# VHH binders against q9y6x5, part 170

Target 1, 379 residues: q9y6x5
Amino acid sequence: LPPKLLLVSFDGFRADYLKNYEFPHLQNFIKEGVLVEHVKNVFITKTFPNHYSIVTGLYEESHGIVANSMYDAVTKKHFSDSNDKDPFWWNEAVPIWVTNQLQENRSSAAAMWPGTDVPIHDTISSYFMNYNSSVSFEERLNNITMWLNNSNPPVTFATLYWEEPDASGHKYGPEDKENMSRVLKKIDDLIGDLVQRLKMLGLWENLNVIITSDHGMTQCSQDRLINLDSCIDHSYYTLIDLSPVAAILPKINRTEVYNKLKNCSPHMNVYLKEDIPNRFYYQHNDRIQPIILVADEGWTIVLNESSQKLGDHGYDNSLPSMHPFLAAHGPAFHKGYKHSTINIVDIYPMMCHILGLKPHPNNGTFGHTKCLLVDQWCI
Below, E stands for the ipSAE of ESMFold2; O stands for the ipSAE of OpenDDE; V2 stands for 0.75 times the mean of E and O plus 0.25 times the DockQ between their complexes.

## First folded at step 7 (VHH)

Design y41 (framework vhh_surovatamig_d1; at its last look DockQ between E and O 0.75; V2 from the best seeds 0.00; counts 0 for: pae E 5.6 > 2)
Fold by ESMFold2-Fast, scan of step 7:
Structure y41 (fold): chain B 379 residues (1-379), chain A 125 residues (1-125)
Amino acid sequence: as target 1 above (379 residues)
Amino acid sequence: EVQLVESGGGLVQPGGSLRLSCAASGFTFSDYAMSWVRQAPGKGLEWVATIKQSGSETDYVDSVKGRFTISRDNAKKSLYLQMNSLRAEDTAVYYCAAKYRYDTGFYEPTSMDYRGQGTLVTVSS
């Protein structure tokens, strides 16, 4: 039987939530599988960039989804939440579901994963759901399991995406233990439902399941605001993205805009594109703007107003608060193994190995994940 | 062209009620989560309430919970805000707002894809 993989993402699931809250269902999943305690995501630590890095194994400058809001200086196109279906934005990389469908007569299935409702290199996921946040986890799971059991060619790669705990993390902040406890318990119950459904349908024993996330969450405050309007008049630039990484397109001389911004706040770093730290791998793409502002952890960039966000992400990817985890179970994975850290770009070549696919060139290192796999040795 | 047109604002006494309406055009209304955002005199924009695409899930800022009810009619491409037990601090221009994706950030005023022209609500005696 061909190997099968279900990739599940709970948006904004900060790694240390596992140590600070009770997850009986997830704990049972991990006990008979593997846990990677920290996944070092890509910069910027945002939803679209990191979800695309998981399925391409590429840094943002290489796959082209460099933010949740983008401007391409060459084509003059704008990317927004409402314009995410233009293939132009996604065509700088080949995601795993496209590779899966183009090799060995296989199908892919998707419930809401970013990019799966877009034809990329003229290939759309064989089975997919158009993005709609109102669709319940239960309905997404029902569709995925139906497609895993009732497809020809067989569905060998499936994705399932859920918006929590990110939405609640933004609303309440990660330090609100009462509200976050309720949200995280609900997520654990959904993991229990997932495992139970797969067992009832006879899928559990032969299916590899990865549960992961794109980023973490850090506490924000009305006491930690950077008012960009106190630095520079809005007539001097176009704002492509605001917080916590601001993307600035100058309307006047770039050096003049830079000089107005560079010493505006002690809690924000200002970079000309060519001066962005190499460790971010966030420089070599036309969608990265001429000036990038990076707020310190927990600081919010605003335009002469307050922010209602009590939690946020997008910050420096070296921050543990920005890191998700990865848990996995199935015939490809060891049982009861714990690993400390991998890079988020390492997930793609690991998944290609499990599925027997030839990976496209990528920034991941297979050696970093081989200790998780039963058919590999690690040193 | 996307248009959101609010109506139903006016002057009411404390403890009174108002129903705001928003008529949407130029986009597939049923694909968007809808919100009400307000701006009090001399203050910034404040998110008030959100309703998801199907209408089954709603969320509110704490100061209006139990007093305000958000609803929508996808067939009529309309959004509503029923405001009860109005207080002086509810005085604001109320904007209808649309957001396609929930997963790219919390529903705050600056994260909205589209916003209307606003309708003024004044609560005083």
Scores: ipSAE 0.716, ipTM 0.884, lowest interface PAE 1.7, mean pLDDT 93
Fold by OpenDDE, look of step 8:
Structure y41 (fold): chain B 379 residues (1-379), chain A 125 residues (1-125)
Amino acid sequence: as target 1 above (379 residues)
Amino acid sequence: EVQLVESGGGLVQPGGSLRLSCAASGFTFSDYAMSWVRQAPGKGLEWVATIKQSGSETDYVDSVKGRFTISRDNAKKSLYLQMNSLRAEDTAVYYCAAKYRYDTGFYEPTSMDYRGQGTLVTVSS
């Protein structure tokens, strides 16, 4: 039987939550599998870019999903949460579920993972759910496990997405111990439900399961705001994305806009596109706007209106608060092994290896995950 | 064309009640979480309440909990806000707003996909 892999994402699960809260179900999962304590995600540390990086092994500049909000100057198209269905935005890369599905006697399934309800390279997942935040985890889990268990051709790759603890992190802030404890307990319970469901169906021993996240969460405050309106008139630019990384499309001379913004705040770096630091791998794409603003950790870029968010993400991907974790269980993985750090793009070549797929060119390094796998030599 | 049209605002005494309505058109209403946001004089936009697509889940800003009730009728493409025990600090222009997906997982007033023109609520003795 071909190997099977379920990729699960709990949005906004900061890595150090594992150290600061109790997760009896997740800990049991880890005990019987592997843990990567920190995953260095891609810049910007937002939902769409990082989820697509996980399944492509590419940096944003390469796969083309460079933010949750994008603008293409040539086609005049916009990308947003409510306008993400145009294959134009996704076709600069080939996600793993497409690669998997194009193989003989294999199919893919998805429960609301970003991009899975879009035909990419004229291929859409054989089984998928349209995004709907009102659909329970239970229903998503039921569909995914049904497809994994009963489909022909068999589902060999599946994705499952859940919006917590990200939503709550934004609302309460990651430093709210009382509320976040409650939220994270629910997440652990969902992991318990997942494991129980797999055991009940007889899938647990043969299914590879990865539980991960796209980014962490940092504490924000009303005392740490950067008001752009204090620095530049709104008529001089179009805002494509706002915080904590703002994408600026100048309506006047770029240099003039830059000069008005460069000293706007000591807690914000302003870059011309060509001057964006190389370490971000966030330069070589036409969808990246001419000027980007990067707020320091915990600072929020705003216009005249205030923000009610107490937590946010999207900051420098070197910040520990932005890092998620990765746990895995199944035949492909060791038991009781912990690893310190990998890059988020490293997940793709690992998944390809597990599934026996030839990976597309990617930015991941398979060597970084060898120690997690039973069939590899760990040096 | 997308339209959100608020109604029901007006002058009310402290302790009084108002019911706001929002009529939606030009988009698939049932696919969107709906929210009320407000802007008090001299202040920025503030999120007030959200109701998810199915209508079974609601959320409120703390200051209105127990006093305000958000509801929706998907068949009528309508959003409602029952406001009881009104206070002076509730004085604001109230807007209905729509959001398809919560990528940020939070109801930021400036991140809504659609927003109406608003209806003024004045609470004064």
Scores: ipSAE 0.159, ipTM 0.652, lowest interface PAE 2.1, mean pLDDT 94
Fold by ESMFold2, look of step 8:
Structure y41 (fold): chain B 379 residues (1-379), chain A 125 residues (1-125)
Amino acid sequence: as target 1 above (379 residues)
Amino acid sequence: EVQLVESGGGLVQPGGSLRLSCAASGFTFSDYAMSWVRQAPGKGLEWVATIKQSGSETDYVDSVKGRFTISRDNAKKSLYLQMNSLRAEDTAVYYCAAKYRYDTGFYEPTSMDYRGQGTLVTVSS
């Protein structure tokens, strides 16, 4: 009987929230399982790219979801977080739920993980929910557990996505202790409900559960704005994405646009595509625009306007504020083990191992996660 | 063709009330979170309030909390804003806006998927 895995994401859950706030339910989950204190995610540190990196094991340049907003010059296609259903955007990689359900006697289920309602390589998740933020965590969990218990062929891989603490992190900023304490308390209660529901339904003993996130959150301020209109006339370029990594498609000579931008702010790096630092692994895809602007942590690129955001993400993936955590519990995992760090791309080959799947070529390293697993020698 | 048509704006004394309406067409209204966004004269856009797809959850900018009430009627494809205890600072063009994903930088008014042409609210003694 193949092992089962539930992959859960709480969007925007910064790793150091675990140290700075109370999580009695999550700490009980960790105590009986494993914790990775910092997960180094991929650049850019945005929602769609990092969720796809988790399930493909690939850098963004390799899986093709390079931002939450993209443009393809040949087809004239636009991708956004509200126009994300065209398989064209997703087909540069094979996510784990596709590989899983193509195995004999297996299916996959999804509650709103990015891409799970798209027919990637003509294959859509066997059971899924169309995205709708009004659907409560309880209803998402009820559907997932129903599918795990009652499907033929059986669901062996399931995903569950929740929008917090990202939404509140944007609204209040991570430094607002009063509001973030309230928000994180609610999230911990949801984790408690998750565990209790799994126990009540007889799933807890034989289901592997990973709780993780895609990125963290950093504090923003009205004092840290980069006004792009003060440096360049908007008629010289097309703006594909704005902040904190702007994607610039020149309408005039590329070098001229670059020269107008390069000294715009000491708090922003301007890169020609060929000059993007190698450590970002963010160069070799046609969807990456000819010029990108990378704001320093806590700085916001604007078009001569104010911003209401008090928190944001998308910054350099070396920043600790951009890093999520990973916790896991189940028969595949040790009990009471803590690990310092892994790369987010390492999660994919680990999940493939747990499920007995052959991983597609990827950027992850199985050896980085061996110490989490009971069937591996940690040397 | 997507259309969002606001109505109900006008001139009101401080402390007065107005009810704004927005009629939607050309998209599946119930699939979208709906918002009111406003622009004071010579200022940038400001998010005011949001209501989720089912109408079950609402959120407001702090400056209007307790005074404004957002509501929707999915059968009529309509969004509403009841504005009470109006202040001079509430003077703005009010826009109806739609967003498919609630949590993707929602407090950036320029990131809305659709926005109407607006209705002017003037609060003046």
Scores: ipSAE 0.217, ipTM 0.681, lowest interface PAE 5.6, mean pLDDT 92
ESMFold2 (binder alone), look of step 8: mean pLDDT 84; pTM 0.855

Design y42 (framework vhh_surovatamig_d1)
Fold by ESMFold2-Fast, scan of step 7:
Structure y42 (fold): chain B 379 residues (1-379), chain A 125 residues (1-125)
Amino acid sequence: as target 1 above (379 residues)
Amino acid sequence: EVQLVESGGGLVQPGGSLRLSCAASGFTFSRYAMSWVRQAPGKGLEWVATIKQSGSETDYVDSVKGRFTISRDNAKKSLYLQMNSLRAEDTAVYYCAAKYRYDTGFYEPTSFDYRGQGTLVTVSS
C-alpha cells in the first residue's frame, strides 16, 4: 500500500508554549517520534498565508495568498477570510493535495485546511468539508479517519485544521497563564483523542502524522496602539488590511500618502513596496499594495478606536513569538529525535518525499529535514 | 443582497432596560458568529458582545458583563441584546455585525464582514 500522511494544524500554537505548559499526550507522541522546536514561518505571519506555504513550499509573494485580506488592482477582486472561494486567489501555486491526486492517481482528504474547499487548477480534494467553525474537532477527526480507512483509490494525504489555540490567544493573550493553561490542556486532550482514534481503527502503525501550526502569538495591550487616523485622512487611501501589517492603496499620489505616514509613529515601519526588506520575501506580487505598514511586536494599528484583543500575530517572522513547532510520528520518522529549527517552506518537500511525489519548484530545502527521516543520512 | 436591520433602540432612564433585535437576510446566518458593536458620541467603534454560531458560547466587554445578554435564534435569523441596568455611558448607536471567522474580528469592530445601519440608544435622566 502507498505511504500515508495526516497533516494536523492547531492554529496559533506558539512554540514556547511547549516549555511553559504540560502536554502529556503530545509528549508521548514525541517520545516515539520527532520534535522540531521552532518553525520559522513566512511573512506575513497570518493564518491563510502560512497554511498555504506549508502545502506549497512557497513564500507568499510566490503562492499569491499574501494576507488574510487582499485586493487585486487589475481585476478589482477582493479576498477575505469570508470571501475566499474564488480559485483566482489560489491558482498561483499547486498545493500538495492536487499533486497527490494528479501524479499517483491517489485520493486526498481535508477537514477544513485553508484552500481545500476551493478547486485549484480545476482539482479539489477527493473528500473535503466546507469550512464551518462550529463543526467539532471530533466530527472533523471522524470524517478524516473514515476517509483514510475506506477510500478507493486510497487516501494517502489528509489534512485536519483546528482554530485553537489562536482564538483564545487573541482573547486572553499568551501571558494569561490561567486561561491559556486551560485552553492548552484541551488541545493536548484532543491530541490524545486523535492518537486513540487512529490506534482503535488500525491506522496508527502505518500512518505518518505531522502536528504543526502556522504561527505563534504575542501579547498586545491598550497601551500599545497606533492610531492611523491621527496620521492621515481616510479620503487619501483605501485600506486593504489593517493590523499588524497595514496594506495601503493610495487614492492620490503615492509619495504624498507615504509622506503623511512615514513619521506617524516610532512603533511602526512604513515601506514603499520596493523598499520592503528582502529577507521578508514579500515584494514580487501584484496583491502586495504600494505602501505597507509593519507594526512593532505587540503594537496594534487602529482607526480611532481601542483594541480589545490581548494577543495577535502577523508580525516580523524573525520573532520567536511568531514561531510554531512541528512534531511528527510514523514509519518515515526517527524515534525520540529533537531538531532545533526548520523553515515552514521546508515542510512541503519533506511531505512530497514521504509520499513519493515529485515536488513542484519551491523555496524549501529538503536537506533541512533529512535528520527527521529514517531513509536519509543526517548531515 | 445582505441585510442586517436593527431595532429596539430609544430613550431610557438610568437603571432601565432595552432589548435590541437584529433581523438578518441574504446570507447563511447560522454559519456566522454575531456581535453587537457600539459607537458613543465622539468616540470610535467598541465591540460589546459576541455569540458563536450555535449560540452556546458568548463573550462580553467587561463594562457590560452581568448587565447585557446576547442571544440568537438561527431559525428566525435574528440576533438579540438584552440590556439591563443601563448607564449614561451605554449611550451609543448599536450595530449588529457578522463575522465568518471568529479568530480576530470580535475585538476589531472594523473587521466584521457585515454590519447593519445601527439603532440609537440614549440613556439620560
Scores: ipSAE 0.429, ipTM 0.735, lowest interface PAE 3.6, mean pLDDT 92

Design y43 (framework vhh_surovatamig_d1)
Fold by ESMFold2-Fast, scan of step 7:
Structure y43 (fold): chain B 379 residues (1-379), chain A 125 residues (1-125)
Amino acid sequence: as target 1 above (379 residues)
Amino acid sequence: EVQLVESGGGLVQPGGSLRLSCAASGFTFDDYAMSWVRQAPGKGLEWVATIKQSGSETDYVDSVKGRFTISRDNAKKSLYLQMNSLRAEDTAVYYCAAKYRYDTGFYEPTSFDYRGQGTLVTVSS
C-alpha cells in the first residue's frame, strides 16, 4: 500500500528533441500525466554529477561527484567512471534509495543508475544490477518489474538507466536528423514497452513513473578545437578532466599556470577556483581543482589531437542545449499539465514528498514542483 | 597490475589482410568494453572499433566498415581485429584499449581507462 515510484533516465535526452521529432508513446504518457519542458541541470552538465544531483537534490560541490573524472586533494585519491565503487566518492550525500531503506524500512531497486552498486553510508540498493552496457533495456525492465512485484519489504523506489540517446548523440551529433531520428524512435518504442509491461503486470494504475534525463547534447566539430598543448607544456600541470570543462592541477605555482592558460583561446574561459561564477555552484569542494577551463558551446578541448565526437555535453548549464525534460505519470501527478522549467535539484524533494520521506537538507525547492502534484494547491 | 599486450602487426601489401590480437590481464576483462585505436605517422589518435562486454554489439569508424571486424573471447581474455582489404591509409600503430563505461569515451581515444603499447601495421607495396 505504500506509494511507489519508478525513476527512469534516458542519458543525454535533450529537451528540444521533443519539439523536433515525433514521440507517439511518450506523447500518450504525457497526455495523461505532466510535462516539464526544461530541467535546468547542475554544472558541470555531465552524467555522474547530474544523476547524483537528481537523487540527492544537491549541487555538485555539495554531493561531491563533481565530474566523471575527479581528484581529491586532501586524500590524494583518483576517481573515474571505471573506478567508481569506492564509497569515499559517494559519501558526501545521502541518495534517496538510502533514505527510503533507512527511514521507512522499505526496499529500493536499481537497474544501473550511477551509484546504486556502491554501499553509501553502509547502505546499498536492496536489489541492483552491476553496470554492463550489453544488458538490454528489456532485461533491465524485467528485473525492475519483478522486484516491484515480488519484494519484502516492498520495493517503493526503483531506478532504471539507459545509455541512449547519449552514445549516439556523441557519435553523430544532435544535428544529424537521419541518425538521431532512428535512435529517438527506438527510445520511444522502449517507452511504449515500459508502459505496456507495467499495464500487463497490473502496476500501471498504482505506480508513479518519472521519465527524465541528466543533460542534453550540442553539436561539435573538427573546426572547433582548443589545443592546450599550444599554450602550456605537460610538465607544468596534471590533467584531472579534459573536455569541455578541463580540471587543472598545477605542478608549479598556480598563478604561473593560470597566466599560460588565460589567453589560450577566445573560445574558452579560464577560472581560478575562487573566480568560478557563483551561479554554477561549483567551487566549495576539495575535488574541484585550482584552475577550471570552460569551453564555449560546441568547442572541444584537446591535447594536440583531433576529436571524433560530433556531439558533447558538460557545457554551461544556462544553455538550452544542455537541458533535459521531465515527464511523469501516476496517482501523485496531475493529468495533462505542462510546466515550463524546474531545477534538476528540485526533483529530489518532490520524490521524497511522493514517497512520504523526510528529505535530507538539499538545494531543491519543493514549491517549484508543487503544481505537478494532485495533493498540492499551486494557486 | 593491468596489462594489455598487442600482437599481429607487420608489413602487408595493399588489399592484404592482418589479424591483430590483444591479451588482457590484471582486471575483470568481462566488465569492460574493448576498443582498437590507431595512430598514423605524424597524426593524432583515431578510434577505430569498439565491442561491448558481451561481444554482441560492435561499432566502427566509417572508413573501416565492411573491411574490419572486431571480436573478443572473454574466456581467453583476448580482443581481436580482423583487418581485410587493407589500404595505405590504414598504416598506423594499433592500440588495444579498455573502457568500463560505454558512453562518451569511445570517440575520444585518450579517454580510455587502459591502453596497450601498440603494434605497428604498415600497408605498403
Scores: ipSAE 0.578, ipTM 0.828, lowest interface PAE 2.7, mean pLDDT 92

Design y44 (framework vhh_surovatamig_d1)
Fold by ESMFold2-Fast, scan of step 7:
Structure y44 (fold): chain B 379 residues (1-379), chain A 125 residues (1-125)
Amino acid sequence: as target 1 above (379 residues)
Amino acid sequence: EVQLVESGGGLVQPGGSLRLSCAASGFTFSNYAMSWVRQAPGKGLEWVATIKQSGSETDYVDSVKGRFTISRDNAKKSLYLQMNSLRAEDTAVYYCAAKYRYDTGFYEPTSFDYRGQGTLVTVSS
């Protein structure tokens, strides 16, 4: 029987939450599995880009999902993180579920992971749910476990996405101990439900399970706003994305727009596309705009308006507050092993190894995850 | 074409009640989380309340909790805001707004996928 893998994402689960709150169910999962304390995500530290990096092993400039809101200068197409299912946006990479279906006689299953309800290279996940935030975690889990047990060809790769703690992180901010404690306890209970369900169905001992996230969360404030309208008039540019990374498409001379923005705020860096720091790997794609503004951690870019967000993400990927974690359990993984840090792009080649798939060229390094796996040595 | 058409605004005395309605057309209403966003005279946009696709979960800005109730009727493609115990500070143009993903941009009032033309609510003696 081929190896099976379930990949679970809790959106916006900051790594530091594991040290500041109690997670009895997650700790029981880790006790007989592995924990990576920090996962260094890709820039920009947003939901769609990082979820696609997990399943492709590519930086955003390479896989083409460079933000939650995008404009393609060559085709003149616009993308938002709403109901946009145009394969054009997703076709610059091959996600693992497509590779899984094409290389062997295998099926994939998906409960709302970004991109899984889109045909990519003419291939859609064998089983999938159309995105709907009202669908409970329980219903998503019920469908995934049904497909894992009742599929031909067999489902060998399955994904499960959940919107919390991201939504609450935005509303309350990560420093609201009372509200975040309640939200995180609920998530731990969902992890308990997941493990219990897999045990009851006889899946637990033979299934590889990865629990991870796309990014963290940092505290924002009404005292930390950058008002673009104080620096430049709306008639000079089209705004493609706003905060905390603003994507600016000039309507006049690019240098003139840049000069109006360059010294606008001490809490924002302004880059011409060719001057974006190489360490971001955020330059070589037509969907990256001619001018990019990057706010400092905890600062919000606004257009003469208030922001009600008390938490946000999208900031510099070197910031520990932007990092998620990774926990895993199953026959492929060591038991009781802790690892410090991996790159989010390293998850893809590790998953390909577990499933026996040949990975597409990617930016991950298999060596970084070898110590997690029982069939590998990291000495 | 996508349309969100608000109605039910008007002049009301402090302590009074008002019910806003929003009629949606041109998109699959039941696939979108819905919100009310307001703009007071001379102020920026403020998110007020959200309701998820099935009506299963609601969320409110602290200043209206216990006074306002958001609801929806997916069969009628309609969104509602019941406003009780109105205050002078609630005076604003109220916009109906739609967002496909609950967890992205709901607390940033300019980030919605669709927004109506608004309905004016004036709370004054």
Scores: ipSAE 0.475, ipTM 0.783, lowest interface PAE 3.4, mean pLDDT 92

Design y45 (framework vhh_surovatamig_d1)
Fold by ESMFold2-Fast, scan of step 7:
Order: structure tokens, then sequence, then C-alpha cells
Structure y45 (fold): chain B 379 residues (1-379), chain A 125 residues (1-125)
């Protein structure tokens, strides 16, 4: 009886791919559901921060996952995407699966969404898969659908994460039409498989499904490198994160480090923490370092080396190239409705509403998503 | 304490073959994507090849495709690089490298989570 929701993320799915490539399966999904053409993500436009913002409704400075590589100045702990299982890093927020399990005896299921294999506030997703990139989309889908159909207490919130088109976006760049066409056609086929599996199991008409992403992708080049070693010697700082947002921990006076960096390249902005633009909502957390470098779109910060990546993300969240989309289908959603833009933090309070959960305080605005929902008046 | 220990480097004639090995310890090897990266004299680091956790998927830089084969043995916690049809341009220190997530790190050699001390391969007459 309780409403059910499956949240699916295709990592690095840039919104304008929908205009430049054919997606017959995704288009059929949208025809009987809703499409938000652009989702304005949070800064920095990276995988871990934005995936956690989707499920908490919080800016990165509030939920504490401020990058894929972090240092906490108070505890002296280091975080990386290979050292992500310490609950300390995730405990500054309460993700939706925790709230779902603690309110009204419900279960959650997860196929590799960031944070779901970590006990957060002593609560781990009821069913989950440890991260392993070699596990196929089919195996992830088989587990999720099994858990949605065969669980007590019932699974009411499920997540499914897939690494493409991000990995190929990095390798080929978003402007490689031949390679990106092949990758995106495969993703569309996976969406077709998802819909077919849900129909065969009798889940399709009663399950709410959201398909979204965490960020987009922009074209990079060997001609657009910022060599940080030409700006400052390694003896003056500790590097916490490199590109396209560098996190600098000074070993000498902060002002001296800032002065060595501030005019080094016309293609990056150098900020003291207190001078980071308010619009980024990226200032009020101990894991944000004293100096942040922000590269211009398509520029890569390096340490006296080449970069083989032809695409990247992490850039300014006002850039359309950094924006994902959101598509949804199910009993909670209108049919054939298109909406222009929402903020990525708006997804959380919308999902809480669909599931009948009381949201934790968050940065999203429920009014921004009302027009998507059948039980709401959007005027 | 993560350790990656490379072996199998040496001097070889152009057109010859070498097999590099990497012994891993201090982490659950089967949970990690593994790569080979190299540094030629006076050059920056270059990503060469990647293999996913199960060994089911491999990827290569274009200059070695068809000549090099990456493989792994999860039971033995070992990574291998079979190098055939070696060229003078393949002369480099070869590093075993580990990356937990299959993303940016494979195409940015300095973004790997762990890297060994390297083994020197010299292709010369």
Amino acid sequence: as target 1 above (379 residues)
Amino acid sequence: EVQLVESGGGLVQPGGSLRLSCAASGFTFSDWAMSWVRQAPGKGLEWVATIKQSGSETDYVDSVKGRFTISRDNAKKSLYLQMNSLRAEDTAVYYCAAKYRYDTGFYEPTSFDYRGQGTLVTVSS
C-alpha cells in the first residue's frame, strides 16, 4: 500500500545529449511521464557531492561531502573515493533511505548509489550491493527488482547507479559524436531493459521511477592545461584535491600562498575561503580548504604533466554543460509534461512527498517541483 | 598499508617481448580496478592500460592496442602486462596503479589512489 519509488542515476549524463542524439526508449518513458530539461546541480559539480545532494536536499557545505577527495582539518582525516566507508564523512546529513527506514517500518534497497554501503547514523540500506564497477547493469537491475517484489517490510525506496556515460565522457569527450553516439545508444537500450523488466514483473504501473544524473560533461584539451607547479612550489602547501577545483592547504602563511597563486593563470580563479562566491554555497564547512582554485570551463589543472582525459566536470554549476536532466514516470507524476529547470536540491523534498516521509530540514523548495505531481496544483 | 610491487622489467631488443607483474597487498585486491601507467625519460606520466575488478573489461591507450595485454589473477592478488612487439618509444618506468572507482582516474595518471615504485623497461639495441 505505501507508495514506491526507484531512483536511477546515469553518471555524467549531460542534459543537451537529449537534443543531439536519439533515445527511443527514454522518449517513450518521457511521453507517458515528465521531463525536466535542466537540473541545476550543486558546486562542485562532482559525483559524490551531487549524488549526496540528491538524497539529502542539501548543499555540499551542509551535508559534508564537499568533493571526491577531502581533508577534515579538525579530525585530520582524509577521504577519497577509495576510502569512503568511514561513516564520519557521511554523518553531517540524513539521506532519504535512512529516513525511509526509520519512519513507519519500511525497507530501502540500493545498487551502488554513493553512501548506501555505509552505516549513516547507525543505519545502512536494508538491502545493498558493495561498490564494484564490474557488476553489470543487468545484475544491479535483477537485485533491485527482486528486492522491490520480495521484501518484508516492503522496499518503498530503491536506488540504482550506473557509471556511464561519465567514464566514456572522460575518455572521448562530449564532442566525439561517433563514440558518444555508441555509448548513449547503449544507455538507451539499458533504459528499455529497465522498463521491460518492471512491466514483466507487474511493477511498472504502480512504481514511481525517476531517471536523473549528477552532472554533465565539458570538452577538455591538451591545449588547455594550467600547470600548478609553474605557480608555486610543493613545499608551500598540501594538495587536497586537484582539478578542476583545487583544494589547497597552506604549509606557510595563507596570504603568502594566495599571493603566489592569484595571478598565475588567466584561466582560473583563486579564492580565499571567505571570498568564495555566495552563489556557490561552498564556504561553511571544515572540509572546505583555506584556498580554492576554480578552473574555467574546459581547463585542467595539472602538476607538470599531461592529461589524457578529453572530458571533465566539477566546474561552475551555472554552466549548462554541467547540468543533468530529470525524467520521471509513475502514479505520482503527470503524463507528457515538460518543465524547464529545477535545482538538484529540490529532488529530495519531492521524493519525501511522494513517499509520505517528513523531510529533514533542507535547501530544496517543494514549490519548484509541484507542476510535475498529479496531487499538486502548480499555480 | 597498501603496497604494489612491480617486477619483470629489463633490457629487450626492438620487436621483443616482456611480461610485467605486480604483487598487491594491504587491500582487497578484487574490489579495485587496476592499471599500468608509465613515465618515459624526460616525459610526464602516461596511462597505458586498465582492467576492471573482475577482469571482464580492459582498455588501452591507442599506441599499445594490439601489442599489450593487461590481465589479473584475483586469487593471487597479481596484475600483469604482457608487452609484445616492443618499440624504442615504449622505454619507460612502468608503474602498477590502483583506482577504486572506474572513472577519471584511469585517464589522469596522477589521480590514481595508489601507485608502486615502478620497474624499468628499456627497449634498445
Scores: ipSAE 0.548, ipTM 0.815, lowest interface PAE 2.7, mean pLDDT 92

